Miniprotein binders against Uncharacterized 14.6 kDa protein in sodA1 3'region. Designs and how they scored, part 2

Target 1, 131 residues: Uncharacterized 14.6 kDa protein in sodA1 3'region, of Leptolyngbya boryana (Plectonema boryanum) (p51586)
Amino acid sequence: MQTLAQMDILVVDDDPDTRDLLRFMLEDEGAIVTVAPNAKEALSLLERELPKLLVSDVAMPEMDGFELIGRVRELPKGETLPAIALTAYAREEDRQAALRSGFNDYLTKPVDPLELIRLVQQYCLAFPPDA

## First folded at step 8 (miniprotein)

Design m32 (from L4 with A61S)
Fold by ESMFold2-Fast, scan of step 8:
Structure m32 (fold): chain B 131 residues (1-131), chain A 81 residues (1-81)
Amino acid sequence: as target 1 above (131 residues)
Amino acid sequence: STVRITVRFEGDDPEQLRQAVEWILRIARRLGLDVEVRVEGDTVTIEVRGLSPRQAKAIASYVRIIARYLGLEVRVEVETD
């Protein structure tokens, strides 16, 4: 089944195994996945064209995911781009830090690919509730 | 061609070994695969058959990620049928 048919997703993580796994899983659902090994390369890609969703590791060398999302929110049309944080921390304070920094949601590492797919569907395919 | 993959986890923490098995079983079920699990003391062996090369690569990557984050030793054997 291709639940994410032609969904354009950018995955940012400094770990090549994580990038490879997430690309395979998301492409199996029909997504078009671009990967970046660091925040600087991700920003270069985002400045050229925005995806439908950003998935980013928080703990990266040089520029972390919190700084990345802050810069993304300043890009044209970047304010409403759905973004999911990947973090090693499971505490309430860390969850709130990700949300305050600009992420819409987060997942704890090691990432469950099924939970990621569920969140991607939620943010890209779910209808907003009645006002 | 189909591929067989054998994963062996080793560690002294039963909870970490249990978590590793659960995560591997979850991805295997998602891919529609049957798996065999064998537990021997501080070692767990998982065997999966009938994989495409793409599926085998995905499982091998996931296994390495899990082992790294849980502090487990892992050995992966991939064999063409």
Scores: ipSAE 0.024, ipTM 0.380, lowest interface PAE 4.6, mean pLDDT 77

Design m33 (from L4 with A61G)
Fold by ESMFold2-Fast, scan of step 8:
Structure m33 (fold): chain B 131 residues (1-131), chain A 81 residues (1-81)
Amino acid sequence: as target 1 above (131 residues)
Amino acid sequence: STVRITVRFEGDDPEQLRQAVEWILRIARRLGLDVEVRVEGDTVTIEVRGLSPRQAKAIAGYVRIIARYLGLEVRVEVETD
């Protein structure tokens, strides 16, 4: 089912297998997915055109997801861009840090496809009562 | 608990089957999971032990999505014990 038809989403993760999984999950629902292997390339893409949603790993080498989201919030119209953090850790501290840094929400790896799709709907669509 | 995922290919494309099996094994390795994959004709059986219900659901979802993305005619069944 194409629940996310033509929704532009940027996925940032340094792990190619994770990027492919996330892309497959979102494209299966009709989204238009752009992927970036690191924060620097993500920022270059975001400076040219903002997607409807950002999905970013927090644990990336060089520039992590916390620094990335801080810089995104300083971009034109980037202050209100919905952003979801992905973390491999169940530690409350890491999840709280993601929210404090500017992410709207978070998911733990391995990502449940249904949970991801529900969050995308929540932040990008008027949420229907039975979705 | 143990999750046994059975994938039955309803089409005929042995190269796509091989790619799907390799993808499943790479995902399992990345997630730190111990899995056994058996291929018998058009049937792939994946057995994973020590999973949480959330992990089992995620793995089943990955398999279904990847199969659909690759255009495979497949049936996925999940058994949790």
Scores: ipSAE 0.016, ipTM 0.294, lowest interface PAE 5.5, mean pLDDT 71

Design m34 (from L4 with A60E)
Fold by ESMFold2-Fast, scan of step 8:
Structure m34 (fold): chain B 131 residues (1-131), chain A 81 residues (1-81)
Amino acid sequence: as target 1 above (131 residues)
Amino acid sequence: STVRITVRFEGDDPEQLRQAVEWILRIARRLGLDVEVRVEGDTVTIEVRGLSPRQAKAIEAYVRIIARYLGLEVRVEVETD
């Protein structure tokens, strides 16, 4: 069974190998994945059409994931777009930083595919919180 | 860089072995990599050569991920050039 059938997901990461890995994991579950190598290109895509979910690395050069999510929350309908942060750090303070910046949740690298898929299901299959 | 992966099976589940080998080959094809696979008894050794440091790290991460998904215990060795 494909647990993420036809879910539109945008993956943002500056590492091409990580982008390929994440795309493979999500597409193997039926998702429709768009990838972006940096925050600027991600914003260009998001301004045209919002996905069902954003998955973004926080540690990117020039514009990091924290600035990216802040800009996303200012877009039309971007305020409620589910967003998951990917971080190399596993401390509670890092989790709180991601949540304070506007992400709904976070995962540590290297990403466990079962945990990623579980978390994506939680946000993509749940009812929107408000409007 | 070179990544060497050793998978040891307990018991005689040939379907688990077949599935693991198939996943490794699928990963290699999707990542555009050439992979050498050797099977001896209850042990499968996979070796990937000619990788950048980034590719080696990604493969190590992905192998760990696939192993968890399939319930396999693996040993990964990375040699950087």
Scores: ipSAE 0.016, ipTM 0.198, lowest interface PAE 6.3, mean pLDDT 70

Design m35 (from L4 with Y62F)
Fold by ESMFold2-Fast, scan of step 8:
Order: sequence, then C-alpha cells, then structure tokens
Structure m35 (fold): chain B 131 residues (1-131), chain A 81 residues (1-81)
Amino acid sequence: as target 1 above (131 residues)
Amino acid sequence: STVRITVRFEGDDPEQLRQAVEWILRIARRLGLDVEVRVEGDTVTIEVRGLSPRQAKAIAAFVRIIARYLGLEVRVEVETD
C-alpha cells in the first residue's frame, strides 16, 4: 500500500530533472508533492500554506538552501517543520553546515530513492511499519 | 509511454556496469515497472514500458542523474503518448 498517503511535501531544487525524480518517487508512495524551482518561489508557497515536510537543495543560485531554511524557521509553525537538505558534497563539513543552518537531516546527490523514502517516513509517520 | 536507455561502458570496469544494471532493476522492482534489459558487450539497452508521460519523464531524469554520478555516457529516448 501507499506509505505516504496524503502527505503534503514541498520539494525545492533548481534542477528540473531532480524535481521530476523526487516528485515521481514521493507521489508513487502516495504523497502530494508541490515543486518549486528556487528559494524565492518556495517561500511564497510556504507563506500561504506549510507542508508536512520540506526537501530542499542547498546549492541554488541567488538564494541558497541555507538562507531558505533560516527564513522557514521564522515562519509561524515553521520552527518545527521537518526539513531535509540535498547536497552534492560528500564532505562531512558540508553536511554538518546544513544541520547547523536548521535542517533536520541531509541526503547526498544523486539521491537514493529508497533512502529518501525511508527518511521521509521517519519524519512524517508516528508509527512506521516494521517491514 | 516508453523510455529507452542505451549505456556504453568505456574502459575496463565491468563492476560499474553490474552496479548500474542492479541499481536500475532494484528501482524498477520497487516501483513495479515493466523493464527489459539487453546486454551486448559493453553496451546495455534498457526499455521501460507501460508508463504515463509523467513517469517516463521522471525515469529519464533519474537515469541522467545516476549516469552523471557514475561517470557514464547514456542516451535516453522517451516516447510519450
């Protein structure tokens, strides 16, 4: 069955291929996915209605994911919104920078679909299935 | 819609070829996709059938991302209906 049925997720990434991939993976599990190509459009969406989870690329032009998450944490109820960072850098220092900036977790690009789904379930479900 | 992926593995690393094929098959099984794989020497052709136009685009994008990660040159052809 659908493990993420009706979960509202916002995906932010400047790469259209990455947006399509993430949307496909999450919607296949039942999620309702909104996509944004940059941080500015993401903020406009977040000011209207908060999702249950934010998935955002860190390395975006103009406003990066670090600036985005900082502003998200200032929104009403945005302080506790689960957020996962996507980073192209494998270095631990860069991953820790994402956590320090306000993200709850991180994944390296290219994103492993199974790891993404597992991590999203962790933050969206109170009682995940054992199998 | 159908996605046809042709991958040519350059050099002497058959392990990269094996890993790429296994990765694709694992994702396909997880997603319940109909996949046909043909291996001819250093060339692998993968055809994914029965997709919606949205699914076809997503799979093509996924293949391009994985190819960049693995340092592979791939040709991806999407037939939408």
Scores: ipSAE 0.015, ipTM 0.289, lowest interface PAE 6.2, mean pLDDT 72

Design m36 (from L4 with I65V)
Fold by ESMFold2-Fast, scan of step 8:
Structure m36 (fold): chain B 131 residues (1-131), chain A 81 residues (1-81)
Amino acid sequence: as target 1 above (131 residues)
Amino acid sequence: STVRITVRFEGDDPEQLRQAVEWILRIARRLGLDVEVRVEGDTVTIEVRGLSPRQAKAIAAYVRVIARYLGLEVRVEVETD
């Protein structure tokens, strides 16, 4: 079933296996997935055209996911772009840090495909929350 | 068609191997895959029916991600009929 038909999603992760995995899972649901291996290339893509959703690893070398999301929130229309953080840590403190930095939600690595799809559907198919 | 994914784990901890196999089976079942798993020592063989080459690569990538998370070294091979 293609529950994410033609949804443009940007996936950012420095691990090529993780990028391939996420891309394949989302494309199986009909999404149009663009991948970036680091925050700098992701930001360059985001400055050209915003996707419907950003999925980004937090722990990346040079510019981490926290710095990336901060930069995204300053882009035109980037303030309301749904963004999901991917984190290797499942502690409450780490989850709160991701939310405070500007992410709307988080997923713990290794990513559960059904949880990923459910969360992506929630943010791509629902109206954004009132400001 | 049938796809065979062979995973060889490097290391001596049988509990970590058991956990890795459980995560692999969990994800395969959640994806609705008809999968047969055999474990022989440090080698796990996964045979899946009705899988596209793209889906096979995704499963192999997931195995590598799980192994890295658990601190395990693995070698993954994919063969299609």
Scores: ipSAE 0.034, ipTM 0.387, lowest interface PAE 4.8, mean pLDDT 72

Design m37 (from L4 with I66L)
Fold by ESMFold2-Fast, scan of step 8:
Structure m37 (fold): chain B 131 residues (1-131), chain A 81 residues (1-81)
Amino acid sequence: as target 1 above (131 residues)
Amino acid sequence: STVRITVRFEGDDPEQLRQAVEWILRIARRLGLDVEVRVEGDTVTIEVRGLSPRQAKAIAAYVRILARYLGLEVRVEVETD
């Protein structure tokens, strides 16, 4: 059954295979997924209309995910947009860097489909905090 | 409507191969796919029935991503009937 019906999600990653994978996993649950290959294109999309959730790779050329999330938090209503970081790093210091930069949570690559869906449900269906 | 994905593992780390197979099975289950996995030595064959073209691309993409992030040297072949 579709647990993310009609949920608008923006996925940002410079790897086309990763974008394809994430889009298909989320769309299988009913989400409406928009993809962007880099931070600049993602910002252009976010400035026009905010999704319900942002999923972004941290390590991207030109502008990385840390710079992207900082810019997002400055947008109108962008302060509270749920955002999940995708990182290849398992070290606690790297995970904390993502959270300090403005992400609400993180997932390590390669992404576990069940963890992704669970985390998306947490931020889209059970947010705000304490609910 | 049957798709066969064959992955030949060219390394010698059985734990990494086991993890890759488990992740492939997880994405297949998440997509609601009817999947059969056969492991014969260094070759893993994944046969799926009822795949849409989009689902076939997702599975193939995931195999390629896993190979890169686990440092696996693999050869991936996709056949459709």
Scores: ipSAE 0.017, ipTM 0.328, lowest interface PAE 5.1, mean pLDDT 71

Design m38 (from L4 with I66M)
Fold by ESMFold2-Fast, scan of step 8:
Structure m38 (fold): chain B 131 residues (1-131), chain A 81 residues (1-81)
Amino acid sequence: as target 1 above (131 residues)
Amino acid sequence: STVRITVRFEGDDPEQLRQAVEWILRIARRLGLDVEVRVEGDTVTIEVRGLSPRQAKAIAAYVRIMARYLGLEVRVEVETD
């Protein structure tokens, strides 16, 4: 069943194949997905209107995902925007870096479709994931 | 119209080949699709049928991402059923 009906999600990744894949997976569950190819364009979109959830690659040229999330947390109402980091690195240090930077959670690349949907559902539900 | 995709992976690492196959199987199960898998030496061929053009594009993208991540050679063939 569609579990993300009309959830507004912003996906940021510099790889067009990854953007297409993530958009497809989320839209298949009913989400309304906006994509951005870099952090600067994502910030421009976020300054206009916040989505329900941000999914962002960490390793992007120029402005990376760590700088992006730091700036998002300074936007009006951006302090509590749920945000998931996408990283090629599975090391504990890299996971902790994403969380310390302001992301709520992370997923490792290549993204498992079931893991993506489960994690997104947690952050789009009425109650907090750790309640 | 419906589309069929045939994916061929080549690589020397059996674990990486197995991982690639498993990921394609997961996305196919997610979409309720039928899949055939054939193993021939260092080559694994996966055939997925009954796809819409949109599904075919997504699976092709996923396959390319996996191949790059795992360092596998991949060939994707798309045919209208």
Scores: ipSAE 0.073, ipTM 0.419, lowest interface PAE 4.0, mean pLDDT 76

Design m39 (from L4 with I66F)
Fold by ESMFold2-Fast, scan of step 8:
Structure m39 (fold): chain B 131 residues (1-131), chain A 81 residues (1-81)
Amino acid sequence: as target 1 above (131 residues)
Amino acid sequence: STVRITVRFEGDDPEQLRQAVEWILRIARRLGLDVEVRVEGDTVTIEVRGLSPRQAKAIAAYVRIFARYLGLEVRVEVETD
């Protein structure tokens, strides 16, 4: 199943096992995955070339996912980059905080690979909601 | 060219064990895999068959992460059919 053939995705998470899992799962569907262990390295990568989709943990040391997405939205081509938040917090107010910060969607950790793939397909293969 | 995984979860919280089982069943359904579940007290054993080597690697990694997050102990055994 190569439902995400040649889709360029950046995955940001400070846990190496989570990065490996998400990379393997997305690559199994055909995606081209780049991983970053923290927000600083993610920003460095984003300055070089924007992916089709950003998947980022919210709770990271030093610079969290909320600060990361704010910085991404300030980039000239970053304002419309689809971005999915990975959060340990399942409460409605925490989910709304991710959306208000600039993420398009969210997933609760531990991430369900089926739900992740569904959202990736939604943002990368379906018509965008605007334009 | 197919792989079998046996996953054993151990923990004393029934809700966390239930979450682990439900998660694996959802994954198996999406991938069209055969799954056998056996429950014994505070231990759940799950056997998944018909995996490709890449699928087996991904599932093994994910069950370890999920177990750690839920505070469960996990053992994973992989065998090529």
Scores: ipSAE 0.020, ipTM 0.371, lowest interface PAE 4.8, mean pLDDT 76

Design m4 (from L4 with W23M)
Fold by ESMFold2-Fast, scan of step 8:
Structure m4 (fold): chain B 131 residues (1-131), chain A 81 residues (1-81)
Amino acid sequence: as target 1 above (131 residues)
Amino acid sequence: STVRITVRFEGDDPEQLRQAVEMILRIARRLGLDVEVRVEGDTVTIEVRGLSPRQAKAIAAYVRIIARYLGLEVRVEVETD
């Protein structure tokens, strides 16, 4: 069953293996995935058109995920865009900082595919009856 | 038309090797794939058969991610069946 049919998702990560994995996992569930290798390219895409959900690594060279999400929250209609942070397991402060910076949730690396799909469903498919 | 991959993880920490194996088994189980695992001292060999090329690419990417974050050395061999 494709539980994320036609869901438009932007995945941002500087690691090409992570982009390939996340794209595969989400597309296997029916999502339409756009990938960006860095925050600058992600911002260019987001300024043109918002996806239904953003999945972004926090620790990227040049502009990190904290700066990225701050910029996103300032975009028209970007204030309520669901966003999930991908963060290294090593530090609790990184996870807390991601939530404080504007992300709705986080996942630790390496990503558990079942946990990723669960969170995407939670933020994109589970909404009130009168939305 | 199907692909087989052979993954070799090497590292000194048995718990990191165990975690790597469990992560691969989770993905393989979700994809309905058969996996053979062999443990030899500080080395673990995992063979996955019956993959589509797209599945093989995804598993190879995941294996590299796992090795990097768990501090393991990895070798990946891909063969068309």
Scores: ipSAE 0.159, ipTM 0.532, lowest interface PAE 2.8, mean pLDDT 79

Design m40 (from L4 with Y69F)
Fold by ESMFold2-Fast, scan of step 8:
Structure m40 (fold): chain B 131 residues (1-131), chain A 81 residues (1-81)
Amino acid sequence: as target 1 above (131 residues)
Amino acid sequence: STVRITVRFEGDDPEQLRQAVEWILRIARRLGLDVEVRVEGDTVTIEVRGLSPRQAKAIAAYVRIIARFLGLEVRVEVETD
């Protein structure tokens, strides 16, 4: 049985290879993945309909992940959307920055697939598909 | 510590082997890593150097996902220096 059955996940990353790998990994576990190449397109999607989980790169051109999450938290029903930050830096200072900006958790690039799947389960299984 | 990973793909479909090599090379390029590629018949060996232990673990997992997606057999060896 697929461990992430019918979880709607939005993945935001400016690197197409990272988007493809994350999408394939999450879809292999049963998730329904939407991808966006930048924060502007992600916001357009989020304003239309919220996913169950947001996974976003922090370091993006023009609008970074910190600005993105701040704007997400201001959307109707966006205050409680689970969000995981993807960062190139593994320092505790970077973790604190992501959490203070509004993310629920973070993962360091290159992303460990097992760590990501476990975090997705941790944050998404608290909200049933029909809730 | 600096880690190296040796990846061996085995398969008889040249296009699938090419796609696997290209994905690994793109990942290595973005991370600023040095990569060696050797092709021997139906086998491709890729060695990636300059990895932290964390990067090595993640790349090994990516390689296995790529192999599974493309239907290739893969062997991954991790060595610390």
Scores: ipSAE 0.016, ipTM 0.300, lowest interface PAE 5.2, mean pLDDT 76

Design m41 (from L4 with Y69H)
Fold by ESMFold2-Fast, scan of step 8:
Structure m41 (fold): chain B 131 residues (1-131), chain A 81 residues (1-81)
Amino acid sequence: as target 1 above (131 residues)
Amino acid sequence: STVRITVRFEGDDPEQLRQAVEWILRIARRLGLDVEVRVEGDTVTIEVRGLSPRQAKAIAAYVRIIARHLGLEVRVEVETD
């Protein structure tokens, strides 16, 4: 159980309640969370400054979340940005689609706070901030 | 197995109670879940049915996070159907 002190995380979700819940989960552990309501605003933020981790909703396969990660991977230094997909259902085909699109991992909604925190620790604390 | 969650919020601020209820209702709608809400004075009871055990665990955690953020007292009861 490590803290996420001052870790910059971008959360993308079209639902404001989901954005707030994810933000509170991460901020409770010390993270600095930026939120975006859609892929366009997320890309604008990512072009200015990359966070340590991207957490993004994918409503359906072939929707904005998959297009978003494809564009992120084309940004300077975006190739290695850790990214976690949030999906409505725990289906193996959805997991495979997210990974093929460029996400590093996925979580099923409703997101378990402990699962989210453990996954963030896996991808961010294994990769030092200055690496 | 399906799981039922009963959530009881208590607080003196009607706006905080309203916010908690709205958040839970919006989350439930997005997940395709049915919820039943009862309001009795300064207490709001919400029942959510048809949950998987994993969904129930996550929603219980969400409810506790909402309560902490809004300064509400919360009691969560989980029953396997």
Scores: ipSAE 0.109, ipTM 0.457, lowest interface PAE 3.4, mean pLDDT 77

Design m43 (from L4 with Q16R T80E)
Fold by ESMFold2-Fast, scan of step 8:
Structure m43 (fold): chain B 131 residues (1-131), chain A 81 residues (1-81)
Amino acid sequence: as target 1 above (131 residues)
Amino acid sequence: STVRITVRFEGDDPERLRQAVEWILRIARRLGLDVEVRVEGDTVTIEVRGLSPRQAKAIAAYVRIIARYLGLEVRVEVEED
């Protein structure tokens, strides 16, 4: 099933296995996936061209996902970019922190790739391909 | 055009081995794949057939993540089916 055909998705995570897992799972659904190992590289990519959806680890060295999403929301057309946070903590405080920082949703680590696909479909298929 | 992946988990906690198997079976079923599971003491072997190369890479990455999270040893082999 190619439910995410030609959807541009950026995945940001400092763990190479997580980047590979999410890239290959999303590509199997037809998505066009770009991966970045840290927030600085992700921001450089986002400043050049926005994807249809951002998936970002919260806890990264140097610049964390909270700082990243804050900067994304200030980019042209970045205010409404769907963004999903990946967090090692399932506490309500962490959920609220992610949402307050600008993320639309969150998933806990280790990421269940089926939960991620479901959530990505929810956000990507709610918007027209050209919007 | 398809590949086969063989995953071997090893650990002394049967609950963690069971969790690893369940997570792999869930993904394989979602992808429409059949799996064979063999449990022998502290070792579990999972074989999945009919995978695209991309699916095999995804599953290989996932089993490494699972093994680290659950404190299991893992060995993965991918070959033409």
Scores: ipSAE 0.363, ipTM 0.684, lowest interface PAE 1.7, mean pLDDT 81

Design m44 (from L4 with L70F)
Fold by ESMFold2-Fast, scan of step 8:
Structure m44 (fold): chain B 131 residues (1-131), chain A 81 residues (1-81)
Amino acid sequence: as target 1 above (131 residues)
Amino acid sequence: STVRITVRFEGDDPEQLRQAVEWILRIARRLGLDVEVRVEGDTVTIEVRGLSPRQAKAIAAYVRIIARYFGLEVRVEVETD
């Protein structure tokens, strides 16, 4: 039986309902979830200590998820932090932009919370890919 | 303890109501939850039982997201079961 027991996860989204949804779903699986309402607050938290996984909305006001992930990849040990993008973009080219920007994976909005749990388990419980 | 949640969707577009209900039923079925659905005119009531408190809060947030996505009015009641 796979669990997310004590996995530190940061969830970034400007929608409070999305933050609540993802936090409570992940906590029900045993994760330790920190939420941030925008990229600036998220970056401040990430500069202090990295989680085991980042989940971030792409379309946030002021600093978007693309700018956020670019800055994360420049942090000490941030280069290999697993990161999942949450995007409203249905076009293939826009989804590929998330991967090119530095995200490891993506989910489309409205988010299927069970698909998110599956991806989190994949990145937190599976062995990392060979470098 | 387990929690019961009652969701009431209202809208004048029957296709949007049907879609919203299907999204909620999809997640409830995959979580193995006990679900009851009642349809009356332009109103749909969904009752979900056997939730943990965190699951109830998650479902409450999810139904608000779905209601906004489909342009529906939503009302949520949460009770210890």
Scores: ipSAE 0.271, ipTM 0.651, lowest interface PAE 2.2, mean pLDDT 80

Design m45 (from L4 with I59M)
Fold by ESMFold2-Fast, scan of step 8:
Structure m45 (fold): chain B 131 residues (1-131), chain A 81 residues (1-81)
Amino acid sequence: as target 1 above (131 residues)
Amino acid sequence: STVRITVRFEGDDPEQLRQAVEWILRIARRLGLDVEVRVEGDTVTIEVRGLSPRQAKAMAAYVRIIARYLGLEVRVEVETD
């Protein structure tokens, strides 16, 4: 069953294996996935058109996920874009830093596909179609 | 056609090997796939059958991510059924 039919999602991660995995998991549920290998390319895409959800790695070279989400929140309509952080950090303080930086939620790497789909459904399906 | 993947993890930490198996089993169950697991000393062999080519690519990506994160060595063999 497709639970994320036609949902536009942007996935940002500097690791190509992670991008391939996340794209596959989300597209298997019906989502329309765009991938970006770094924050700069992600910002270029976000300035043109906002997706329904952003999924971004925290630990990226040059511009990390914390700086990326700060920039996103300053874009028109970007202040309310649902955003999920992907982090390798198991420590509570590092996960709370992602939330304080502007992410709505987080997932720990390696990502559990069921947790990813559940969380995406929470943020995408809880919002009205025109929100 | 369908694809079979055989994954072999090598490491001297039994907890890391156990965690790798657990994560792969969760993925396989989500995708509706059957998994066979064999443990021999410091290695774990996992065979997954009935994958589409796209599912095989995703599984290969995931086991590489798991290996890097847990500090395990991994070998992946792909066979078209």
Scores: ipSAE 0.081, ipTM 0.452, lowest interface PAE 3.8, mean pLDDT 78

Design m46 (from L4 with I59F)
Fold by ESMFold2-Fast, scan of step 8:
Structure m46 (fold): chain B 131 residues (1-131), chain A 81 residues (1-81)
Amino acid sequence: as target 1 above (131 residues)
Amino acid sequence: STVRITVRFEGDDPEQLRQAVEWILRIARRLGLDVEVRVEGDTVTIEVRGLSPRQAKAFAAYVRIIARYLGLEVRVEVETD
């Protein structure tokens, strides 16, 4: 039984262990997951084709998640792409910064799989696939 | 009604077993769950109480993902309280 059947999701994180774990979690629910190790590679993928959801670490070297989401919101059809921020800190200031930068929601690391799956369902299954 | 899950991980790498325990404890802490851990040689047993039926399903799936990721053998038992 799969709750995210064929949902295209892009996961961006500079930590390979985090990328692998998130991919396994989402693929176990039926999602089709693409991973990127940094914002530059994520942007190259996003410029080619948008997923149904972006999940991105905030604290990446060179181009961080805040700059990434700003660039995404300027892409054709990127203005409405659902995006979830991953943050290592539970500070309210960091959470507010993610939302102000253009993310729709946030999760703290280590990622709770129940919260991740719930947010993915909230942002992806609330809209008809063909509308 | 709440659900109790008993998880048994087996592996010959103590670091992988330690990592599995830490990940389970972090998830349980975030979900407000009651957890008991017992380590014996190459086996770790984790008992989790207070899950709703839906939380139990997701938790069991996560346990299997952790086992697969770390290369551990896993056995999961579910009991409704």
Scores: ipSAE 0.016, ipTM 0.243, lowest interface PAE 5.8, mean pLDDT 77

Design m47 (from L4 with I24F)
Fold by ESMFold2-Fast, scan of step 8:
Structure m47 (fold): chain B 131 residues (1-131), chain A 81 residues (1-81)
Amino acid sequence: as target 1 above (131 residues)
Amino acid sequence: STVRITVRFEGDDPEQLRQAVEWFLRIARRLGLDVEVRVEGDTVTIEVRGLSPRQAKAIAAYVRIIARYLGLEVRVEVETD
């Protein structure tokens, strides 16, 4: 069963193991995954073409996920792009900071790939490719 | 071709070893994988066969993430099946 059939997802994380894990798990469900090792490369990709969903680590060196999502929300079609934050510690303040910065949801690191798949499926159902 | 992966977790905290096994088995069940688990003192060995190279890479990444989070040592061996 390909529950994320051809959903275009950008995954941003400075940890290569996390990028590999999330890419392979999402692709196994049918998604088309692009990965970026930092916010600068992610922003360059987002300025060229937006995916259907952004999944981004918050705590990245140089440009963090909060600055990244703020800049994404300023792009012409970036204002409504669904975005999930990946955070090292899911204290309530960290959750509120991610949501205030423009993320739609969050997951705690280390990411449980099953929780990610369930959350991504919700966005796939809410914003289907043919809507 | 398919590959076989052998994962060895090592640590002196039995609760962390139990947690690693639980998280691994949860993912293995979701992916439809049959796994063999052996417990020997402070070491847990997990073997999985019939994986695609892509699945093996995903599993290797997952166990490295688990080990780092739980403070365990991990060794991963991938062999052509």
Scores: ipSAE 0.262, ipTM 0.602, lowest interface PAE 2.4, mean pLDDT 80

